VH-VL binders against Uncharacterized protein B0228.1. Designs and how they scored, part 2

Target 1, 207 residues: Uncharacterized protein B0228.1, of Caenorhabditis elegans (q09220)
Amino acid sequence: AVVTPSIENHKMENASVTISKVPISHRPRGFTAGSDSKKLAVQRFKLLISDFLSDAQLSKSIDVAAVGMHKGKSMDDILDDVYTRLRRTLSTKQISELAKAQKGLVEDLDEKSAKLVKARVKRMIVYSFDPAAEQIHKYATRPSMAFALIAETINERFVGSVKDLIRDVLTPKEYDIFRKHYHPHIFKLDNIGNNTEAVRTTTHETF
Short names: E, the ipSAE of ESMFold2; O, the ipSAE of OpenDDE; V2, 0.75 times the mean of E and O plus 0.25 times the DockQ between their complexes.

## First folded at step 1 (VH-VL)

Design i01 (framework fv_ivicentamab_arm2)
Fold by ESMFold2-Fast, scan of step 1:
Structure i01 (fold): chain C 207 residues (1-207), chain A 121 residues (1-121), chain B 110 residues (1-110)
Amino acid sequence: as target 1 above (207 residues)
Amino acid sequence: EVQLVESGGGLVQPGGSLRLSCAASGFTVSSNYMNWVRQAPGKGLEWVSIIYSGGSTDYASWAKGRFTISRDNSKNTLYLQMNSLRAEDTAVYYCARDRWGDYEPLYFDYWGQGTLVTVSS
Amino acid sequence: AYDMTQSPSTLSASVGDRVTITCQASQSISSWLAWYQQKPGKAPKLLIHKASSLESGVPSRFKGSGSGTEFTLTISSLQPDDFATYYCQQYNSYSPESYTFGGGTKVEIK
């Protein structure tokens, strides 16, 4: 028997997304999205941060967003709820310990772990700026936008570790491409949406 | 002053059910990741299940579908509902607190004294 | 999945002896390893986390060392209270499916 590392298998499952409203000719090979736009947002969110958050923390963040959407809250309120829950999940003491451990986690990364991170980062890059994959964003609904904004918010707490790991794994050219195209703000739909930046940065009631 | 006290163990026939309890004092179970760990007579430690601070749960592959971890925040008590018990489930069951609670699964800083479950005819 | 192998399974020693227990991981776990002590009929007690960080209240005669795949627990001068079974546990993964314990090392009176 052959055993693919557990972390790699888990992330591969989360990347499987079936897209019902995207022409087959425009779909990335091997990528599928759930028929519900929310499923696409969830799979993308898991792919981006599964290396840095437990399944419980991902589920918790998704649950908070779902409750906010059900109650008809604005995106600003939903983001505040997620910030509050993430801060509650990580106490002040735990946040301090995480900050101290962050450098150690990066520097203690062995060759096998580095290979796994490199493989995952390459998958993220392919998905993030593959022209066919970007067409998926055009079909995001209001619920999907909520999860995209939550992903941006959560990633802010782990930005240092993500940036350091990616910089060490990618070549300078790959890193430049990644920084230009793989950005939390890729969830913005500038080509379809009107005033999506206002939804993200101030009040979210108008979108 | 942190204490965990298990109860509910006993003799049960194969195919039977038991519910274990773990009463916590000195801290709040809802603010921590809580675990069940078992130990068969004369053998080593084996992780069974976790309930995260947010209420989500995970199980060892052999426990899925038979065991359910839960908690009652008002009673500050952790539970393990065990169904379809087998002879191989005979063990001392410990509840254990995950060190940093909400960060990620880590290691166990406090353990209860255990409750014996014997599955035999 | 990680396999955690402890050696020896049983160790006979006298009070005052230096005792060394080894734990091997099938894959690198960096320094993400804890050590527990279990006395007969009692629950396990946390001794060390992050391979070498001694828990508050644990005697300084206990020392953990190692990184990657090879770890050791050393008791510099064995005391009567130290006759027990010792377990290592890895926590390198973010998933609880990766909670894995070594098979244990029983330290017995020679």
Scores: ipSAE 0.000, ipTM 0.422, lowest interface PAE 18.5, mean pLDDT 64

Design i02 (framework fv_ivicentamab_arm2)
Fold by ESMFold2-Fast, scan of step 1:
Structure i02 (fold): chain C 207 residues (1-207), chain A 122 residues (1-122), chain B 110 residues (1-110)
Amino acid sequence: as target 1 above (207 residues)
Amino acid sequence: EVQLVESGGGLVQPGGSLRLSCAASGFTVSSNYMNWVRQAPGKGLEWVSVIYSGGSTYYASWAKGRFTISRDNSKNTLYLQMNSLRAEDTAVYYCAREFLDSYGYWDAFDIWGQGTLVTVSS
Amino acid sequence: AYDMTQSPSTLSASVGDRVTITCQASQSISSWLAWYQQKPGKAPKLLIHKASSLESGVPSRFKGSGSGTEFTLTISSLQPDDFATYYCQQYNSYSPESYTFGGGTKVEIK
């Protein structure tokens, strides 16, 4: 059996505080953590989990990202490799469900806000495949781990509430891995919120 | 002039080893998913191995532990190291490239080499 | 792992005939299927990708159709250049064996 390293509870407290530090004016339109948002996130997450990534898809995605990062590839190249592989292996049903979740996140946003959200989403996904965590990720027992990371990223507006719900869905081992990937990304959100011009510059660089 | 050229095939005794090479021109091997496919005389095509652009490798179940796919980026060349060869490994070995389509999917094998014959016999 | 079954294994036809080759997957592969043409002594040539997308330079008489588990390659008016062996290939990476070829269909002159 392989044991995943534990994460101390204080990191969850720090992540929560970091989210609350992001100014309202710098958040995407529709960024809310109300009870209705929590219910919607649970429904979307559960619908996607049962028919999502296979063990083979998860293993290939992690290996591609880990090798790319280890070899010093750019974040854009790593993201391209990982998402190209995932899209090739996704069924029409899986693609449809992901598209519905993504549409819900950006549907009511203007062009500028949508670009900012997409830039954050891309960075969170790439950082979830840290090579230092690659060995731990290989020992996740279900494809739900990769799916949990993708679902959380797509539904950024439910951050915090979704973290609590994911804890209830994942095994203790899978939750420990999820917390390691989730906490670093939450701290990065504080930088984005405090430097709106830097985020705009980054999104403009993609075209 | 996108091309793949295999070399290294020949006659080898059972239990022996052989290394195949696949030289690419007109594109970069490390930027693509690269495959080895074989075909026994008078038989069909059989997938052997793949190396991803990121470097991950996968093998047919019968090839695991005996065959190793690799590449040398400085020489823009793909390799297949074959160990513990058996009579049933006698085949023409092709290297093939996957292409990236306009929607970001890795797709079918658009470029193939000419093949190199490996004969395993006493 | 996916089993890919092609039928028929051999087909005899005359120039101008409509020929149909079938490929069946043991499990759904969505549209992740390619068709290749191979002439004696030569490497395979890609004809169709994603079940129905015709490769550049391939004549329009070649058509691919199907999704899920049953796929068809049709040559609407067979030409002398079309006598060859045809292979289907799945590339849905759900299994550890990322790619599986059908057994092939040899199209021979009557």
Scores: ipSAE 0.000, ipTM 0.439, lowest interface PAE 18.4, mean pLDDT 65

Design i03 (framework fv_ivicentamab_arm2)
Fold by ESMFold2-Fast, scan of step 1:
Structure i03 (fold): chain C 207 residues (1-207), chain A 123 residues (1-123), chain B 110 residues (1-110)
Amino acid sequence: as target 1 above (207 residues)
Amino acid sequence: EVQLVESGGGLVQPGGSLRLSCAASGFTVSSNYMNWVRQAPGKGLEWVSVIYSGGSTYYASWAKGRFTISRDNSKNTLYLQMNSLRAEDTAVYYCARGPYDFLTGYEDYFDYWGQGTLVTVSS
Amino acid sequence: AYDMTQSPSTLSASVGDRVTITCQASQSISSWLAWYQQKPGKAPKLLIHKASSLESGVPSRFKGSGSGTEFTLTISSLQPDDFATYYCQQYDSYPPELLTFGGGTKVEIK
């Protein structure tokens, strides 16, 4: 049996609050200080979360992944199936808007931010299933996969930036303690940069 | 210069077995969705099986349990092992590639086909 | 189930004619349909994907249209090279065990 989890969305208006407080050296390139850069980042973020994907489309994506798990598919195949199914539910307008947003995000997304986004999406899918189903944890970083991961977890990019900001104000010892207990992919924020609470814990995080 | 070349077809008796090969050049089979599609003489096209880039396999309901799709990445070759063959399996067998599009991922339509290899199941 | 009904089974036409082939799906497949051309003794050749997207190198006289359950392939001015059998194929279904082709339409010389 597999249960389809609900996916929580953060308030979009809170995304802009973190940008001005993060030092440029700790920001992903897409959130630099320039007014046009900031405006484009906010517009792309809205296209990818609040005005782009329905809860039904996200839920259907998880259902497709569950079918793949029962059939013993690799994680790469599962994520590709999820992406193709998601694309098939999009209108021509949504596809056009996503293509514009993905072009900008790809050129602005640094390697560390991309890795965090990928890790979170993978965990969101994998943790929805029986641990035995999680044997599939090898996958390639293909462009289609990167685009799907960016589209669904742009908020992880901000969480990573906030973590880097915290690192700047803590002592090395304090930061070591913080990082050991702060797992963005298993915690949620009341808003971006505020209180966090546990979502789920697991021991298989080596993908 | 994408090319697919099938081989291994021939005459086989009912209940027999055959293994078809599809040699690919100009791309790597492990990085694509690879399919077998058949066509009985004078009839239409019928999908048989697929192996996804990650190694997952799927079969038409009538092929499940009798046919096995596989690949050898070192030889860049796709295979179809056919067991318990019946007269109704008589057909030209084509290997075919599923395309990749970065917006939609891999698709289950076919942008390149081999020339086909004839399998005749008869006494 | 995704039954694909193609019509007509055969049609006779002359060079220069406008030819229309229809493909009907038993349920909505959005635009996830491909068209293939097959000449005697040869493998099928992809003409169109996503209902209306013409493959590179395919003559502009070929046009695909439709969405949902009814699709058409039109050849605006039939050429000698176009006498062939044409197939539609849906690829909306997942899992792929449900992939289906239409029955084919043979375009033959009148």
Scores: ipSAE 0.000, ipTM 0.450, lowest interface PAE 17.4, mean pLDDT 65

Design i04 (framework fv_ivicentamab_arm2)
Fold by ESMFold2-Fast, scan of step 1:
Structure i04 (fold): chain C 207 residues (1-207), chain A 119 residues (1-119), chain B 110 residues (1-110)
Amino acid sequence: as target 1 above (207 residues)
Amino acid sequence: EVQLVESGGGLVQPGGSLRLSCAASGFTVSSNYMNWVRQAPGKGLEWVSVIYSGGSTYYASWAKGRFTISRDNSKNTLYLQMNSLRAEDTAVYYCARDLSEYYYGMDVWGQGTLVTVSS
Amino acid sequence: AYDMTQSPSTLSASVGDRVTITCQASQSISSWLAWYQQKPGKAPKLLIHKASSLESGVPSRFKGSGSGTEFTLTISSLQPDDFATYYCQQYNSYSPESYTFGGGTKVEIK
């Protein structure tokens, strides 16, 4: 079972729940000091996020469909899921025309080269249909960055301390990348079922 | 192609137990929310239970304590264990893939399996 | 207890008619509502999610609208393939039960 911290700040005139207001027994000791405290902060926050996201009521309150849609998935699963969804929207004629074009690209190539070209074409088709898949793939191979994306998406529930934890678990270079590229990922939620207003609200909390 | 196939339905006596199976192909059960929904003869749809991608389970109030939803990731199969069955549990039971985490409804359904509770 | 009320229970219509089905929630569910179509002997088919978003492959004559507690499904020009039973279903984040179906509306030929 995942342990959730006690909620101590529930006054609306003050900030909502913050991680800094979690009971001391649940708070990572020395979380601002070195790699050991960073490791403890990551483990504690993963437990907190896991509990939060396991509750459909809470998860539906956050506007993070793109991140949620691809959580826990490998690159191959992401590509296959998006490609399957794309193919459902294509007509028989469009599928036939796509197959003809792909054949033309590979007909003069050896088997190994043909497989490489086919993989490249599939990836480009998927990214053109769902640009969020491209951004997720970029970060999915880096667990600390994936953690930061998940943490930021629940910022509204843990006001004032989520960004401190993100900063503590990322290297300076990773944090720079996160700040510069996170919002392009979120903006693309519009193309996969979220609205622009919700995306704007979430994105502003990153800065 | 994405599909779900239910099995395990049949005739059972009141007070008995039955386990339903729902085999998935074309996608991974553990990566999605999965639902059981039932429909009594000539009646409407009634939600039974959900299992989240993370493993958390929830039940309709009338099903709590009698029904258990579970999955076997190695077999890519969803289950519903039904105990203490009553005549009013007679229904076609559907499994459905739930994309509520992605703000969609239940987009893929099985064909259903009939459970008849009668003496 | 959370309740979803669908009306009418049964509706008789002719090909070409405009058909409207209403769904009422006992409390606000924002836009967290889906519509399903079910034909006799078959599993339900998802038509609309998040109150108004049409599923891929569903004809444009189907339209969902509403928010809060009152929702409608409209079929602008009824086709022979549209005679079926329709269900609304809530999946609101504020509900203690994440899923509740309406009672259904059977659309029959006159």
Scores: ipSAE 0.000, ipTM 0.422, lowest interface PAE 19.1, mean pLDDT 66

Design i05 (from i02, 14 letters changed; framework fv_ivicentamab_arm2; at its last look DockQ between E and O 0.30; V2 from the best seeds 0.00; counts 0 for: pae E 13.4 > 2)
Fold by ESMFold2-Fast, scan of step 1:
Structure i05 (fold): chain C 207 residues (1-207), chain A 122 residues (1-122), chain B 110 residues (1-110)
Amino acid sequence: as target 1 above (207 residues)
Amino acid sequence: EVQLVESGGGLVQPGGSLRLSCAASGFTFSSYAMNWVRQAPGKGLEWVSVIYSGGSTYYASWAKGRFTISRDNSKNTLYLQMNSLRAEDTAVYYCARTPVEWFGELSYFDYWGQGTLVTVSS
Amino acid sequence: AYDMTQSPSTLSASVGDRVTITCQASQSISSWLAWYQQKPGKAPKLLIHKASSLESGVPSRFKGSGSGTEFTLTISSLQPDDFATYYCQQYNSYSPESYTFGGGTKVEIK
């Protein structure tokens, strides 16, 4: 198991104890698309993409992303590869629901802030395809680590002050974006398959 | 410089067929979703069809079954095959590029071709 | 599909005038609106996306504002090149079949 550099190790140690039972950037031994690594990646991807995708579509997306990561492609290139593949299999309804959820993340933001939020979400999505750090951490920035910690917090493993922990790794502007838009949306994303009306209601609520 | 150049328009009788082409240059054609948008004489803009980088296609309800959008990435060319043409299909047909956000979220049309006129008349 | 209403349909103005064009959506579209300029015999050109984001190369005299159901395009000091028809387009609905353009506003010389 390989861990990230010391500063990130300290944050991962906090995440494993207070937010998650395992370090967020911990490298699985062998770095193969084995069943255990793939299953964890599927679970993490579902936190961001949730019930919009079938298990087959999700599995194929992980395989495409894993190939891109192995080849050392940029984060944007990896996502483009995944989305190109997904568009071939997504129904109009699936695309519509995904688009609504993504628009909700940025509809109240100016252009610059919207680009930042989209970049952070892209990093979280790429990270979720690789539950361990070695390949992905070279694309990971400080914001990616923060969103990985947030993803672990969503699993309800954390008992304590998330606000204080996250502020250590987010800039003030990133924390403001997270507080206003990203945090409520990511929780609602988990419920989209069970409660489409909740997502719609959240879109019109004051953050 | 991004350029889109349409061709293939002309006069055709009701029930006839035409194939439109749009030659793209100045950008990575294969990376973008491409659209056809039409404008009848003296009227507004009306979306016709889209084809995504991955090959998925969608059509206006009135175009389904009569129109087929396709692309050839090796030639940087977009096509629209129009069958069973009606008088109300008379319009200038524009080729237009659209940014796609993540999972196929279409947005606005950032570049347009000059258009090609299709006239359906007896 | 959203009904998009532009007003006025025709506007007469002189060089140097401040011109305001309005676009109303039948339902809230948040800020998911684009503005296009179309000169006679030419294709539309994108001016603004997301209600207020000016495209690269578009003169600063063009300004978009609004959210929800009411939007405006303002030209602060009309130039000869600005005599054209202007269209708004909503893209709040994901389905392309539901994308709607306004009827257009023709800005012509007085």
Scores: ipSAE 0.025, ipTM 0.538, lowest interface PAE 5.5, mean pLDDT 69
Fold by ESMFold2, look of step 2:
Structure i05 (fold): chain C 207 residues (1-207), chain A 122 residues (1-122), chain B 110 residues (1-110)
Amino acid sequence: as target 1 above (207 residues)
Amino acid sequence: EVQLVESGGGLVQPGGSLRLSCAASGFTFSSYAMNWVRQAPGKGLEWVSVIYSGGSTYYASWAKGRFTISRDNSKNTLYLQMNSLRAEDTAVYYCARTPVEWFGELSYFDYWGQGTLVTVSS
Amino acid sequence: AYDMTQSPSTLSASVGDRVTITCQASQSISSWLAWYQQKPGKAPKLLIHKASSLESGVPSRFKGSGSGTEFTLTISSLQPDDFATYYCQQYNSYSPESYTFGGGTKVEIK
């Protein structure tokens, strides 16, 4: 059994509960027939989180997530399932880009710190989505309803809050180095309105 | 804990074919890139091929067209189909695991099987 | 392409000796180098990754050093169980087609 970092858990747990535990109606506006909720979730994901993945890869990832949330799986297990299955579809270019990012992160940090940084980023994602996953488990009776709830969760305010938490729980050095190698192509780490300022404060030379 | 067990080696005439298998246990096989590496008797190590968890494959230039790497994730088994075998393909063939990282890739071999001997001789 | 040259090809040493094996890359590979130990009739075993990171369960007498083009594996006090062939392997490439091993260094009893 792996013991997870408690400091990371405490901060993320508090922030996730505060930000993400917003009442979501069982039937939000536009949830019924006539919406392409999965297409919307894909588009929002690419805009706010990552355009590293293709539409097909994201669509499959959302399917895996929705099934896991329906079943009431832990968000840790859901994210692991999503990434494990996503890896089955990676192109040569995507594999090479992940290798480059990993090597850059390890070169600028030691291997232990690099692993910790990625684990803390993953933890922020998990805790931020936990409340939405609980609502989907409780309220979504059909896959299309889960897709709509996922799409609604992926909005500027929510994603921006997750990015702020990631910035807050990493040291400035760790954050700058992770950004350098993963942002923006693999993970978008800036809030949309703040990208130029964040880039200047996190360049290789300033840290 | 982690175990890799190769099989299917043997004696074959030039131009013949063999199919190697590697049975994996003690880890989530479907999450790992898997490799074949060979070693001619008394010689060094030579990378042959890789298959990624998603089925993408790559080969050493000399193996392209003759060797086919594949995997069955439901059976935790890696395969190497070797066709048009030549005397210079005589070697012990090892399967080897590449470590995984979340949103990363590594390219060294953390676990190896015992190897299976392929002898190509008239 | 990253050609890897190991030296010496064979090394004769006694128990207790300090043994140093060198691996040279034709171009910089930063620190993306692994070391393997192989005993006769057995599979290679990973000793070190990232030039100097010792694998779990590997005796602390093994030490990897170097960066760029020149790397060493040092055994501080050779033990009977350390008589084996040692291989370096670069993994600087972002794709697998470029992996290369050194030619090996056989460490024999003097």
Scores: ipSAE 0.202, ipTM 0.622, lowest interface PAE 3.7, mean pLDDT 82
Fold by OpenDDE, look of step 2:
Structure i05 (fold): chain C 207 residues (1-207), chain A 122 residues (1-122), chain B 110 residues (1-110)
Amino acid sequence: as target 1 above (207 residues)
Amino acid sequence: EVQLVESGGGLVQPGGSLRLSCAASGFTFSSYAMNWVRQAPGKGLEWVSVIYSGGSTYYASWAKGRFTISRDNSKNTLYLQMNSLRAEDTAVYYCARTPVEWFGELSYFDYWGQGTLVTVSS
Amino acid sequence: AYDMTQSPSTLSASVGDRVTITCQASQSISSWLAWYQQKPGKAPKLLIHKASSLESGVPSRFKGSGSGTEFTLTISSLQPDDFATYYCQQYNSYSPESYTFGGGTKVEIK
């Protein structure tokens, strides 16, 4: 009787991480002049992105994003467009920093794993901005309105949510490694609180 | 200005070996993935190999086991060791740079050298 | 494997003509396509990436379009400097082993 080992198809249950859509309260506050809104947006982006990018680079990135959102492009496409534009303006130092981060990530993981981690991070960024993009596409009739809505969208709560999502989609090890190489010089991520959560081994003393 | 200069090409007999070099300048060589792409006379372009800034290497299926890509960042030089060469390996060999973005290296080629000719003939 | 079929292999045109080159992928590559120009005895030059993004210094008469499996490079008005061979290249896969070029299109003077 050849006991055919039943390859238990561990159905990797696609844990549909129900990413709770952070309700973006888009009450159009008083539309500051388009230029002021853009400046504000630049400042708000600095909550997520370090001084790695110049204000000019951020401003241009916001232009690309605003136009893309207004036209109803996918956030994935918009992000790629932003990066395409940025790539043309990146200094040697900036490129070196990105390469260093990549190199470190690959050294601590591997090429494939590093790509997957980055892809997940990108996906979380895209996911976080999707609601805003939809609203901008629907309601922004002028580019200046798009800037204002972007600026309103990006706040400490929003940034915190993005950071949390990134953390949640990565394993603790992956997150630590990612943070090690990308924080704070490229991404502003949460300080790894030494939460040595003492795995309270609740030794259930079975009395 | 970004410059890539290939060297080491020449005539080699079938079964022979050859080492190509690519000298890079005008950019931080260590920060970029570098590639070899070849072109047989009168034919199209064919990707051969890549070495990333992190040191990972990949090869075309046909190149595996015969070709070895390496780099010396201290010399800003890319290498291609070619062994067991065949007549069909006759080509101009180009070194090409892969651009980098926020999420790592891209997969197209933004700068090319002028190439070096490798002729495999008896 | 991502096979790239480029057509036509050769195209004869005159200065001022509108030229269209097509690249077809065996499977969807989204927008991950680059176009290169190569002149005789010269290295390839990147023209377009991401199907439609022009590289710096590339004339606006060059236009890339398409997504999925069908892509087009259009030269709106052919100039004397545009007689060359053009190649498409897909980069959809995360695996570098899958890098593939089209067979090339030679644009020659009629």
Scores: ipSAE 0.135, ipTM 0.717, lowest interface PAE 2.4, mean pLDDT 86
ESMFold2 (binder alone), look of step 2: mean pLDDT 89; pTM 0.923
ESMFold2, look of step 4: ipSAE 0.072; ipTM 0.626
ESMFold2 (binder alone), look of step 4: mean pLDDT 89; pTM 0.925
OpenDDE, look of step 4: ipSAE 0.096; ipTM 0.698
ESMFold2, look of step 6: ipSAE 0.000; ipTM 0.466
ESMFold2 (binder alone), look of step 6: mean pLDDT 89; pTM 0.923
OpenDDE, look of step 6: ipSAE 0.043; ipTM 0.654

Design i06 (framework fv_ivicentamab_arm2)
Fold by ESMFold2-Fast, scan of step 1:
Structure i06 (fold): chain C 207 residues (1-207), chain A 123 residues (1-123), chain B 110 residues (1-110)
Amino acid sequence: as target 1 above (207 residues)
Amino acid sequence: EVQLVESGGGLVQPGGSLRLSCAASGFTVSSNYMNWVRQAPGKGLEWVSVIYSGGSTYYASWAKGRFTISRDNSKNTLYLQMNSLRAEDTAVYYCARDHYSDTSGWLDAFDIWGQGTLVTVSS
Amino acid sequence: AYDMTQSPSTLSASVGDRVTITCQASQSISSYLAWYQQKPGKAPKLLIHKASSLESGVPSRFKGSGSGTEFTLTISSLQPDDFATYYCQQYNSYSPESYTFGGGTKVEIK
């Protein structure tokens, strides 16, 4: 039993995919070959997520009538306007908690990575809140629900989008770092649709 | 219309070699994770090997060194090269698509299977 | 190593019965478990992915549940087309044990 697990573990190590061996045409935009260190693996994973995620769904969910006519602005400018309107309907406590959630996700990142993650979180928050819908009132009165929505939106986007990339691009060691150190905090929900209470708890602890 | 069709099975002597083919239609093998699964007569399913969309290959511990998974993108065909065959390799071999999705996010199981091809290793 | 244990190995039932099949993993696989149906002489067919998500076109009488190490497949009212062998499969691992199948459960007519 001891001999069999050792042999299998050695074979697993040797079967690993190296990032530098992945063709450039198959790499997510902005992904860089790098070392096996924990810090670099985490940084590259966050960059991979931010570069890979599609915002097509977010674009489709934006209510142009609620935003007003901003034909000369970029999508990010439009989302900024929507986010500003949402913040005006939130309590001071809710605004503070959302700011802490966003800040907490980027504290360990370089400036470029932080900007990408902040933009993505802002878009996810806007996607979760429809300023014209009655749900804004519901979430404005319950700060824990706002955090739960952020956690659910982030988990849905990240877990779904990077599952194939984890297997195709990350080495087994990088996958272990992701699973052990980040999945328990950010992706505790292995069944997000059925475990909303755990989302509330995890979001409060993380943000 | 999505379909997988295996071929190349047959009777082979112990110690012999055989190459199985799996022709895909309605999708491209290079865009998917592709698997080989076998089933000995009257027994359960046993995973053999996978080739990732990016080209990385992985094998069951008992298959590594004897079996090689590959693909030919120009022919849209998956292969399994089997060497040093043993009586216990006698089985129906299926190819199967592992459906990953970057947007739907939840599906990561074998959604399309071929009909199978029988390999008999006997003297 | 991932061991997937299915029980029972064989189950006899009548049309209209509620049937429950269990699958146990030797270590946590979160919800990365699929259920397959196989009829004699045919390839397996995917029924459920991610422990509880029903595949398109599969009848609603099939239900998957569980997480971690214990999972169940329930057929709420067995139909004639449901007499088959059922397999669970884990796909949580990035290793030579990437996909492990349970031993199968044969559902046969009483």
Scores: ipSAE 0.000, ipTM 0.425, lowest interface PAE 19.6, mean pLDDT 63

